# Miniprotein binders against q96jn8r1131to1294: the designs that were tried, part 119

Target 1, 164 residues: q96jn8r1131to1294
Amino acid sequence: TLEFLENHGKNILLSNGNRTATRVASYNQGIVVINQPLVPQLLVQVRIDFLNRQWTSSLVLGVITCAPERLNFPASACALKRAAWLLRGRGVFHNGLKICEKFGPNLDTCPEGTILGLRLDSSGGLHLHVNGVDQGVAVPDVPQPCHALVDLYGQCEQVTIVNP
Below, E stands for the ipSAE of ESMFold2; O stands for the ipSAE of OpenDDE; V2 stands for 0.75 times the mean of E and O plus 0.25 times the DockQ between their complexes.

## First folded at step 10 (miniprotein)

Design Ud (at its last look DockQ between E and O 0.92; V2 from the best seeds 0.78)
Fold by ESMFold2, look of step 10:
Structure Ud (fold): chain B 164 residues (1-164), chain A 93 residues (1-93)
Amino acid sequence: as target 1 above (164 residues)
Amino acid sequence: SDAFRLFFEARRIIEEGGDPEEALKKAKEAFELFIKEGNLEFAAYTAIVIVELLKKLGKDPEEIKKWIEIAIELAEKAGNKWLVRLARKLEKE
């Protein structure tokens, strides 16, 4: 059963059997991690439940290769300068450095109800899915084990894990 | 759901420095809906928000104490130690 890990950002309150993450304060400290590493057969999907359009930036989605159970998370995913591959806006970032200018949709404009998915392919490539549609390889050859991460940043106030 | 919509509406008022009486009304409505839905985590957290608003408004200390006890009870029923610590912190303040 896929759940958000109990170790998470300070502004997150988990509910719904740890399958719903809500940012209950401010605009940051909203990092959550899925409780199982990605494997090729595993599609991790989250639905955007609530947005606050007052903010200009929205959620960040990606993977980390550090063990997440006792990791001290920074205030935002953009501060992850090691062992991180992140999708933010339309960009792909590795350890804070943009490595792809445009990939998939702009995450900052995804509406409530959007379902975002992450999986590894057989070659270790990281794929983004949007509403069931594979967007292709965002990051080739991600080291394993890696762990799916969502940062409920800015606009994004709630996400829920959904099954494929 | 309507509970979360009301919860976030109250939070926006608080964060923007709006009318705490309006925020309190919305928070109390959200609390009732979270109870009805069986969402103990958010019923407890919303009760904590209600206490903070009551203190800011200078409301009756007995009402404030009653809401603190509600928040602690719900946090314990939810099995969430972090929420219990948050609620008990309100007793000291």
Scores: ipSAE 0.676, ipTM 0.862, lowest interface PAE 1.2, mean pLDDT 92
Fold by OpenDDE base, look of step 10:
Structure Ud (fold): chain B 164 residues (1-164), chain A 93 residues (1-93)
Amino acid sequence: as target 1 above (164 residues)
Amino acid sequence: SDAFRLFFEARRIIEEGGDPEEALKKAKEAFELFIKEGNLEFAAYTAIVIVELLKKLGKDPEEIKKWIEIAIELAEKAGNKWLVRLARKLEKE
């Protein structure tokens, strides 16, 4: 069963069998990691449940290749400088460096109810799914094992893991 | 869920400096729904929020004590050490 790990950002409260993550304070300290590593053809999806529109930025989605159970989470995913591939806005980032300017829809403007998914293909390419639609390869040849990461940042106050 | 909607509405009121009585009303309603839904984590956390609101409003110390005990009990039932610590701090304030 897919769940968020107990090791998470300081402002996160887990509920619903650890399938729902809620940022209960501030705008940051909201990183969560999904327990099972991504394997080829496994689609992991989260739904945006609640947004606070007073902020401009929203959630960050991506993967990490370090051990998530022992990770000391920074205040935001953008501060991860190793073993991190992240989608923020329309950009793709590797260890804090933007490697793609425009990819897929703007995550900062996704409304509540949007379902975001990550999937590895047989070649190690990381795909973004939006409401069930494959947006293509965001990151080619991602090291394995890797875990899906969600940063409930800015607008994003709650997400829930959903089954495909 | 409706419980979460009410919870976030209460938070918005608090964050925006709105009427704490209204926030309290929504928080209490959210609490009841969280209990019905079996969401012990958020029932506990909402109880903590209720305590903070009651203190802010200068409400009856006995009611405050009651809600602190509720918060602690629910946090322990939820098995969330972080919530337990938060709830315990309320006794010392």
Scores: ipSAE 0.802, ipTM 0.916, lowest interface PAE 0.6, mean pLDDT 95
ESMFold2 (binder alone), look of step 10: mean pLDDT 88; pTM 0.880

Design Ue (at its last look DockQ between E and O 0.98; V2 from the best seeds 0.81)
Fold by ESMFold2, look of step 10:
Structure Ue (fold): chain B 164 residues (1-164), chain A 93 residues (1-93)
Amino acid sequence: as target 1 above (164 residues)
Amino acid sequence: SDAFRLFFEARKIIEQGGDPEEALKKAKEAFELFIKEGNLEFAAFTAVVIVELLKKLGKDPEEIKKWIEIAIELAEKAGNKWLVRLARKLEKE
């Protein structure tokens, strides 16, 4: 089954059979990675369980193409300078550089209960789903293998892996 | 869940420099619910938070010792090495 990997940000405590990730301190050190690579038939979905609206920024979603089991994660996903494609706010970022200004909804405004999904299409395109609705291709040609990543940043205090 | 709602409410009080007695009440309520749910990881972590609040409030050393032992036992049962290390540090100040 899909689980968050034991190698994760320092402020994360996993529970619920490693399907729930909680940031238990501060605003950062909240990177988690799904334990299996994305394949075209796999939709990885997480539900936003708890937000702290005291912060202005929220979670980051994306993929990494390096092996995640032994990576040293930075404090925030936006500091990943290699092998990373990230969705933040409305922007798409590759290795820390914004490559698209406006894609999909603003992640900083998604409420508790929102279900966010990531999948690859057969051409290697990375799709974002929001509450079951495909938002289109965020990144047209992601190298494989890649793993889904969530950074429980700022507002985002807890997410849970849910089945499609 | 109700347990996590109470847990995060206690955390917000602590972070905002609010009343530690109020945070302690919410943390103890969250602890009870985490035990009922079988969430050993968060029962253990919440027990650590309770110890820190009791120390801040200058509470009875025997009560503090009881909660430290609870935190260690639950962390070991959860099989989480980081939680065990965190809980055992409470014994050393």
Scores: ipSAE 0.733, ipTM 0.897, lowest interface PAE 1.1, mean pLDDT 92
Fold by OpenDDE base, look of step 10:
Structure Ue (fold): chain B 164 residues (1-164), chain A 93 residues (1-93)
Amino acid sequence: as target 1 above (164 residues)
Amino acid sequence: SDAFRLFFEARKIIEQGGDPEEALKKAKEAFELFIKEGNLEFAAFTAVVIVELLKKLGKDPEEIKKWIEIAIELAEKAGNKWLVRLARKLEKE
């Protein structure tokens, strides 16, 4: 079963069998990682449950290729400088550097109820899914194993892992 | 859920420096709903928030003690060590 790991950001409280992550303080320290590594054709999805509109930025979605159990999480995903591919706003980032200016919908404007998914294809391409619709390859040739990462940042206060 | 809605509203009030009495009201309502939903983690955590609000408001020490005990009990029942530590700290403050 898909769950969030116990190693997570300091402001996160897990519930619902570790399938729901809630940021219970401040606007950051909200990184969570899904336990099972991504394998080809596995679709991992999270639903945005609650948003706080006082902030402008929202959740960051992506993957890491380092061991998540030992990772010392920074206050935000954008501070990850190694082994990280992230989707923020409409941009794609690798180790803190923008590698794509415009991809998919703007994650900062996704409303509550939006279901975001990640999937590896057979060629190692990382796909973003939005409400069940494949948005295409966000990152080609992602190293494996890799784990899906969600940063409950800014507006995003709660997400839940949902089945495809 | 409505419980989480109320919980986040209470937090928003606290973070924005709003009326702590209103925050307390919402937190208590959220607590009751979390209990009904069987969400022990958030029932326990909300109890901690309630204690903090009661202390801030200078409320009855007996009521504060009651909610500390509730927080500890629920945290232990949830089996969450972090929550247990958090709740136990309330006794020393």
Scores: ipSAE 0.765, ipTM 0.904, lowest interface PAE 0.6, mean pLDDT 95
ESMFold2 (binder alone), look of step 10: mean pLDDT 87; pTM 0.871

Design Uf (at its last fold request DockQ between E and O 0.98; V2 from the best seeds 0.86)
Fold by ESMFold2, fold request of step 11:
Structure Uf (fold): chain B 164 residues (1-164), chain A 93 residues (1-93)
Amino acid sequence: as target 1 above (164 residues)
Amino acid sequence: SDAFRLFFEARRIIEEGGDPEEALKKAKEAFELFIKEGNLEFAAFTAVVIVELLKKLGKDPEEIKKWIEIAIELAEKAGNKWLVELARKLEKE
């Protein structure tokens, strides 16, 4: 089954057989990674369980292409300077640089209960799903293997891996 | 879940400088639900939060010692090294 890796941000406590990630302090140090690489038949989905609306920014969703098991994560996913493609707010970022101003919904406004999904298509295109609905290709050609990443940043205090 | 709702309600009170007695009540309720659910990780972490609140409130040292022992036992049962370290620090402080 899909689980979050034991290697994660310092403020994360895993539970529910490592399928639930909770940020238990501060606003950052909340990076988690899914234990299996994305493959075309695999839809990785997380549900937003708890938000603290006092923050203006929320979770970051994306992929990394380096081996995640012993990687030293920065405080925020947006500080990843290589091997990363991220969806943040309305934008798409590659290695810390915004490469698209607007794709899909604004992640900063997604409510509790939103189910966010990532999958690769056969060409290596990264698709975002929102509540089961494919939003199209966010990144056209992601190197493989890659792993889904969630940064429980700011508003986002808990996410849970859910079945498609 | 109800356990996590109560947990986060207690966390908000603590973070916002609210009434620690109210935070303690919610944390104890969350703890009981985490135990019933078998969520050992959050039962242990919530016990740590309870200890911190009891210390802040100047509660009976015997009650504080009991909760420290509970936190350590649950953290060890959960097999989570970070939780064990967190709980054992409570003995040293």
Scores: ipSAE 0.842, ipTM 0.931, lowest interface PAE 0.7, mean pLDDT 93
Fold by OpenDDE base, fold request of step 11:
Formats: sequence, structure tokens, C-alpha cells
Structure Uf (fold): chain B 164 residues (1-164), chain A 93 residues (1-93)
Amino acid sequence: as target 1 above (164 residues)
Amino acid sequence: SDAFRLFFEARRIIEEGGDPEEALKKAKEAFELFIKEGNLEFAAFTAVVIVELLKKLGKDPEEIKKWIEIAIELAEKAGNKWLVELARKLEKE
């Protein structure tokens, strides 16, 4: 089953069989990684459970191609400068550089209950799903294996892995 | 989850410097719900929060001790090393 790895940000408390990640302190140190690597046609989804609207920025969603078990997580996903493809706001980032200005809905404004999904297609394209709707290819060719990453940043205080 | 709603409400009160008695009430309610839901991790963590609130309020040492023991027990049952360590620190404070 899909679970968050035990190696996670310092402010994360896992629960619900490691399917729910909660940031219990501050606004950062909230990176989690899903245990199973993405393979073609596997849809991995997380639901935004709780938001603290004190902050402007919200969760970051993406993939990493390095081994997550030994990863020393920075305070935020934005600090990942290697082997990282991230969706933040409406932007797509690769190793800290914006490669797309406007893609899909603004993740910073997604309300509680929003279900965000990642899926690789047969060509290695990374798709974003929002509430079950395929938003298209966010990253055209992602190296494999890769793992889905969620940064519970700013507003985002809790997410849960959900099945399609 | 109603338990989490109460939990976060309690946290907000604490973070904003609100009435700790109200926070305590919500935390205890959240605790009961977490127990009912079988969420041992957050039952344990909420117990830690309760201890902190009780200390802040200058409540009875015996009650504080009781909740520390609860926190430790639940953390151990949850098998969460971090929670166990966190709960154990309460004994030293």
C-alpha cells in the first residue's frame, strides 16, 4: 500500500498507518515522500485535509529521483536543487529553476478537500490530476525511478494519501 | 475529522495566546476522539499538549503526572520513537 516514508521533515507527525501527514509545528520542515516509486499508470493521490490560511504559500507537489530513504530534507522543497521536479503555485520547477510559468490550477489556492494526483504516462510524462481531472503533462520526461514528494508548507497542515 | 479540528483549534488558541483553559478543554475533547478513532499517534501527542497546558495553568501535579504517563504509554503503543522521546522529556521538566 501507499504510505509516507518514515524519513520525513522534522515537523511531521505521521498517523493513520503512515497515510496521513500532519505538520504539527511552524510553517516548514514538512516534506514527506511516498514509499512506492511512480510507475506508468500508477496514480498517486493526496487530499488536502487542513489549511492554515495565515500564510500565502501552500503545499508543493512533485517528484524526486534520488533515494528518499537517506535524503536529508531541507526546510522546504524549494531548497532541493538536484533531482527534483516540483509544482508550486502555478509554476513548474526543475532543480530550483522555473521551467513553466503557468500550469494547471494555483496550488496555493486549492481549498481543503482538494485531491491532487501524480501519474506517469507511458512516455515518461508526469501528469497532475486535480480532483480526478487530468491537467496534462507537467513534466515531459521524468527519470525513473522517481518518488512523489509533498511539502506541507505554509498553509498546508495535513494531507492524506487517498485511493482513486 | 472532528478530532483533528479540535486539535488544531486548541493549537490555534495556544499559538495566539488565547485562553489556555479553552485550549485544554478542546485538547481533552480531541484526545477522547483520537482514542475512539484508534489514532494512537495523535492521542499520544495530544496528551503531550495537555500536559503542557496543565503545567501552564498550574494544575495539580498528580493530574500532570497522570497525563504524562498516558502520553508515554500511548506513544509506546504507537511504536513511535519520536513521541516516546517527547513524552519522556515531560518527566524531566
Scores: ipSAE 0.804, ipTM 0.913, lowest interface PAE 0.6, mean pLDDT 95
ESMFold2, look of step 10: ipSAE 0.809; ipTM 0.919
ESMFold2 (binder alone), look of step 10: mean pLDDT 86; pTM 0.860
OpenDDE base, look of step 10: ipSAE 0.784; ipTM 0.910
ESMFold2, fold request of step 11: ipSAE 0.831, 0.827; ipTM 0.928, 0.926
ESMFold2 (binder alone), fold request of step 11: mean pLDDT 86, 86, 87; pTM 0.859, 0.858, 0.864
OpenDDE base, fold request of step 11: ipSAE 0.803, 0.802; ipTM 0.913, 0.913

Design Ug (at its last look DockQ between E and O 0.97; V2 from the best seeds 0.75)
Fold by OpenDDE base, look of step 10:
Structure Ug (fold): chain B 164 residues (1-164), chain A 93 residues (1-93)
Amino acid sequence: as target 1 above (164 residues)
Amino acid sequence: SDAFRLFFEARRIINEGGDPEEALKKAKEAFELFIKEGNLEFAAFTAVVIVELLKKLGKDPEEIKKWIEIAIELAEKAGNKWLVRLARKLEKE
């Protein structure tokens, strides 16, 4: 069963059997990690449940290759400087460095109800799915094991893990 | 869920400096729905929010005490250490 780990950002409250993450304070400190590592052909999906239009930025989605149970989470995923591949806006980032300017839809403008997915292919390519549609390879070769990460940042106040 | 909608509406009112009485109304409604849904974590947390609103509004100390006890009890039932600590702090404030 896919769940968020108990080790998470300070402003997160988990519910619904740890399948729902809610940021209950401020605009940051909202990082959560999914318990099971990504394996080829496993599609992990989260739904955006609630947005706060007060801010312009929204959730960050990606993977980490370090042990998530021991990770001291920074205030935002953007501050991760190692073992991190992240999708923010339309950009792809590796350890804080932008490696792709324009990829897929703009995550900052995804409305409530949007289902975002991550999937590894047999070659280690990380795919982004949006509402069930494969957007292509965001990262061509991701080390394994890796875990899906969601940063409930800015507008994004709640997400829920959903089945494919 | 409707519970979360009400919860976030209450939070919005608070964050925007709106009418705390309206926020309290929505928070109490959210609380009841969280209870019905079996969401103990958010029932407990909403109780904490209610306590904070009641204090802000200068409401009856007995009502405040009641909601503190509710928050603690639900937090303990939820098994969430963070919520328990948060609720216990209300007794000391």
Scores: ipSAE 0.659, ipTM 0.867, lowest interface PAE 0.8, mean pLDDT 94
Fold by ESMFold2, look of step 10:
Structure Ug (fold): chain B 164 residues (1-164), chain A 93 residues (1-93)
Amino acid sequence: as target 1 above (164 residues)
Amino acid sequence: SDAFRLFFEARRIINEGGDPEEALKKAKEAFELFIKEGNLEFAAFTAVVIVELLKKLGKDPEEIKKWIEIAIELAEKAGNKWLVRLARKLEKE
């Protein structure tokens, strides 16, 4: 039932029933959003399928708290200055401002096959899962509704939604 | 999949200024695998890449026309309006 939304970055081509997102050009314009909001007990997971290690930075993972269906996405998630909570590298960012220097693993080093998950807890805390292991609360009180977002940036060329 | 591996190999050759004949060979192999897998979106997009390579190589206009028609047909079957626009743009170039 989980799919990437048809409104996405310009360099994305969706396939596999909109469960696979591929960046088909350049290094950016790769933002995709999951088609339904996060709710408690919903674990959204994506698998990293293809990387190009010539780039230093890799995918960005996070949430947006505004309606995604008609949003005009910037070239990169780091340019989202409103309604965004992002995990990039080792950091956590809110609207472009780093609010935590180190949380969980370094996303820039995750290999192909890594499964990354996002869910909300009952208190609105945003949890990151890595290969099925809960990394704890990245953001303690995300406004709802929010939608999971992946930016296929730099190294990251393809991700696929997988079932928990 | 093997289709995507070949697709990305062709893309890297193109982006690094490598041999366009080698990129074309890999793109055609990827195309056949995407067809076999029923991945119409990537079969169509790969056909667009093939057209661009054929034009760069100065290949026979009739071969180029054939691949443009293939790209359009597959993009329409995939139901992807962006791919249809992309493929039809090749007719004007």
Scores: ipSAE 0.696, ipTM 0.880, lowest interface PAE 1.2, mean pLDDT 92
ESMFold2 (binder alone), look of step 10: mean pLDDT 87; pTM 0.875

Design Uh (at its last look DockQ between E and O 0.98; V2 from the best seeds 0.79)
Fold by OpenDDE base, look of step 10:
Structure Uh (fold): chain B 164 residues (1-164), chain A 93 residues (1-93)
Amino acid sequence: as target 1 above (164 residues)
Amino acid sequence: SDAFRLFFEARRIISEGGDPEEALKKAKEAFELFIKEGNLEFAAFTAIVIVELLKKLGKDPEEIKKWIEIAIELAEKAGNKWLVRLARKLEKE
C-alpha cells in the first residue's frame, strides 16, 4: 500500500491512512515522500485536491535517491542540493540546477482534480503522467532505489495518493 | 470532501482578514463533518482552530475550555503527538 512517510515537512498534517497530505500553515514546509520506492512499471499517482489562488507557484513533483526516513527536509524542494530530480513549472531540475526548460504541462497551472503520476521505465527513465497520459521521459537514467516526492508549495494545499 | 472545503474556506477568511465570526461558523461546520467522517486528525486540528478563533473573538471562557478539552481528547484518540502538544499549549495561553 502506498502512503506518505511520517517524516515530512513541518507544516504537513497527514490523514486518510497517510494517503492524504495537507499543508496546514504558511506556503512552504510541505514536502512529503511516498513510502515505497519506485520500481519499473509501477505508476505512483497523486491528485491535487485543493489550491489556494493567493500564490503563483504550485506543487513540485520528483524523486529522491537518498534515504527518506532520515532526511532533514528544507522549507522547499528547491533547496535540495543532492540526490534530487524535480519537476517545477515546466522545468526539470537536478540538485537545484535546471536541466530542461520546457517539459510537459506547467505544473503551476494544473487545476484541482489533476492527477499527476511518476513511473520508471525499464531503462531507468522517469516518466510524468498527467491525468493518465504519459508525457514522456522527464529524466533519463534515474538511480535506484528512488522515492517519489511531492512538495505542497504555494497554491497546493492538499494532495491524495490515488490508485492507477 | 465538504469538510475540507469548509476548513479551507475558514482558513481563507482568517488569512484575508475577513469576518472571524464567519470563519468560526465554517470551522464548526467542518468539525462536525470531520467527526462524521471519522477523520480524527482534522477534527482535532479544527478544534484547535476553533479555540484560537474563540479567543480572538473574546468569547466565553467556558466555551473555550470545552473546545480545548475536545481538541486534547481527539488528538490523543488520533494518537498524534504533535496535535496533542498543540492542544495542550492552548491550556497555558
Scores: ipSAE 0.733, ipTM 0.894, lowest interface PAE 0.7, mean pLDDT 95
Fold by ESMFold2, look of step 10:
Structure Uh (fold): chain B 164 residues (1-164), chain A 93 residues (1-93)
Amino acid sequence: as target 1 above (164 residues)
Amino acid sequence: SDAFRLFFEARRIISEGGDPEEALKKAKEAFELFIKEGNLEFAAFTAIVIVELLKKLGKDPEEIKKWIEIAIELAEKAGNKWLVRLARKLEKE
């Protein structure tokens, strides 16, 4: 079953059989990773449970292409300068550099209850799903194996893994 | 869940400098619901928050001691080493 890895950001407390991640302090140190690499038939979905609109920015969603079990995560996903492909706000980022100005919805405005999904297609394209609707290919050719990542940044205080 | 809703309401009151008695009431309600749901991690963490509020409010030291013991026991039962360390620091402060 899909769970968040025990190796995670310092401000995260896992619960609900490691299917719920809560940021219990500050605005950062909230990186979590799914315990299985993505494969084409696997849709990883998280629900935004709680937001604090006091903050300007919200969660970051994406993948890392190196083994996550023993990584020393930075304070924020935006500081990942290697092996990372991230959806932040409206943009797509590779290793900290914006490669697409606008893809899918603005993650900074997604409300509580939004279900965000990641999957690979058969060509290695990374797809974003929003409330069950495929938004298309965010990244056309992601190296494998890759691992789904959520950074509970700023507004985002809790997410829960949900089944498709 | 209602437990998490109450927990975040208490957290917001604390972070905005609101009434700590109101935060304490909501935190205690959240604690009871987390126990009922079997969410030991958040029952333990919420007990830690309750201790911090009781200390801030200058409440009865015996009540504070009881909540510290509750937090430690729940953190150990949850098997979360970070929570155990956090709860045990309350004994030393």
Scores: ipSAE 0.720, ipTM 0.891, lowest interface PAE 1.2, mean pLDDT 92
ESMFold2 (binder alone), look of step 10: mean pLDDT 88; pTM 0.882

Design Ui (at its last look DockQ between E and O 0.93; V2 from the best seeds 0.81)
Fold by OpenDDE base, look of step 10:
Structure Ui (fold): chain B 164 residues (1-164), chain A 94 residues (1-94)
Amino acid sequence: as target 1 above (164 residues)
Amino acid sequence: GSDAFRLFFEARRIIEEGGDPEEALKKAKEAFELFIKEGNLEFAAFTAVVIVELLKKLGKDPEEIKKWIEIAIELAEKAGNKWLVRLARKLEKE
């Protein structure tokens, strides 16, 4: 069963069998990691449940290739400087460096109810799914094993893991 | 989305923005009842903590405060969430 790990940002409260993550304070410290590593053809999805529009930025989605159970999470995913591939806004980032300026829809403008997914293809390409639609390869040749990461940042106050 | 969570977040926003704590308390209590009905023990417990904090801020009856602390602890324990238990227990010492 897909769940969020108990090791998470300090402003996160898990519920619903650890399938729902809620940021209960501030605008940051909201990183969560899904327990099972991504394997080819497995689609991992989260639904945006609640947004606070007072902020401009929203959730960050991506993968990490380090051991998530021992990771000391920074205040935001943007501060991850190793073993991290992240989708923020319309950009793709590797270890804090933007490697793509324009990819897929703008994550900062996704409304509540949007379902975001990550999937590895057989070649190691990381795909973004939006409401079930494959947006293409965001990152080619991602090292394995890797874990899906969600940063409940800014607007994003709650997400829930959903089945495909 | 859950009506319970909507009320919860509204209460939190009122608190964070320095709004009327009485209104926040009203919403928090409503959220609590809904979380209970939904079987969401984690957020029932956490909302109880928020209620305690609001009651203290408002200078409400110590007996009511004590009651809600006990509720928070009980629900946290029932949820099996050690973090919530610790959080609720801290309320007794404040």
Scores: ipSAE 0.773, ipTM 0.904, lowest interface PAE 0.7, mean pLDDT 95
Fold by ESMFold2, look of step 10:
Structure Ui (fold): chain B 164 residues (1-164), chain A 94 residues (1-94)
Amino acid sequence: as target 1 above (164 residues)
Amino acid sequence: GSDAFRLFFEARRIIEEGGDPEEALKKAKEAFELFIKEGNLEFAAFTAVVIVELLKKLGKDPEEIKKWIEIAIELAEKAGNKWLVRLARKLEKE
């Protein structure tokens, strides 16, 4: 079954059989990783459960290709400068550099209840799904193995893994 | 989305914004009871820690504070979460 790894950001408390991640302090230190690498048959989905609109920025989604079980995560996913492809706001970032200005919805405005999905296609393209709708290829050729990552940043205080 | 988490985050907002700690305590106690009813031991334990911190800030009876510390430790152990156990046990050391 899909769970968040026990190795996660300092401010996360896992619950619900490690399927729910909650940021219990501050605005950062909220990186979580799914316990299985992405493969073409696997759709990883999380639901946004709780937001605090006091903050201007919200969660980050993406993948890393480093083994996550013993990795020391930075305070924020945006500080990942190696082996990382991230969706932030409307942009796509590779190792901290913006490679696409606008892809999919603005993550900073997604409301509570939004279901966000990540999937690889057969060519290694990374797809974003929003409420069941494929947004297309965000990144065309992600190396495998790669691991799905969520950073409960700023506005985002809780997400839950949901089955497709 | 649950009522327990709604109350938990409402208490957290009050604390973060420097609001009335008595109101935060009321909401935290309500959230605690709902987390118990849901069987969410992790958040029952964590909320008990928050309650202890509020009771200390309010200068409440040391015996009441001690009872809540014991509750937090018991629930953290029952949840099997080592970080929560360490967090709750630090409250005993003042």
Scores: ipSAE 0.767, ipTM 0.903, lowest interface PAE 1.0, mean pLDDT 93
ESMFold2 (binder alone), look of step 10: mean pLDDT 87; pTM 0.875

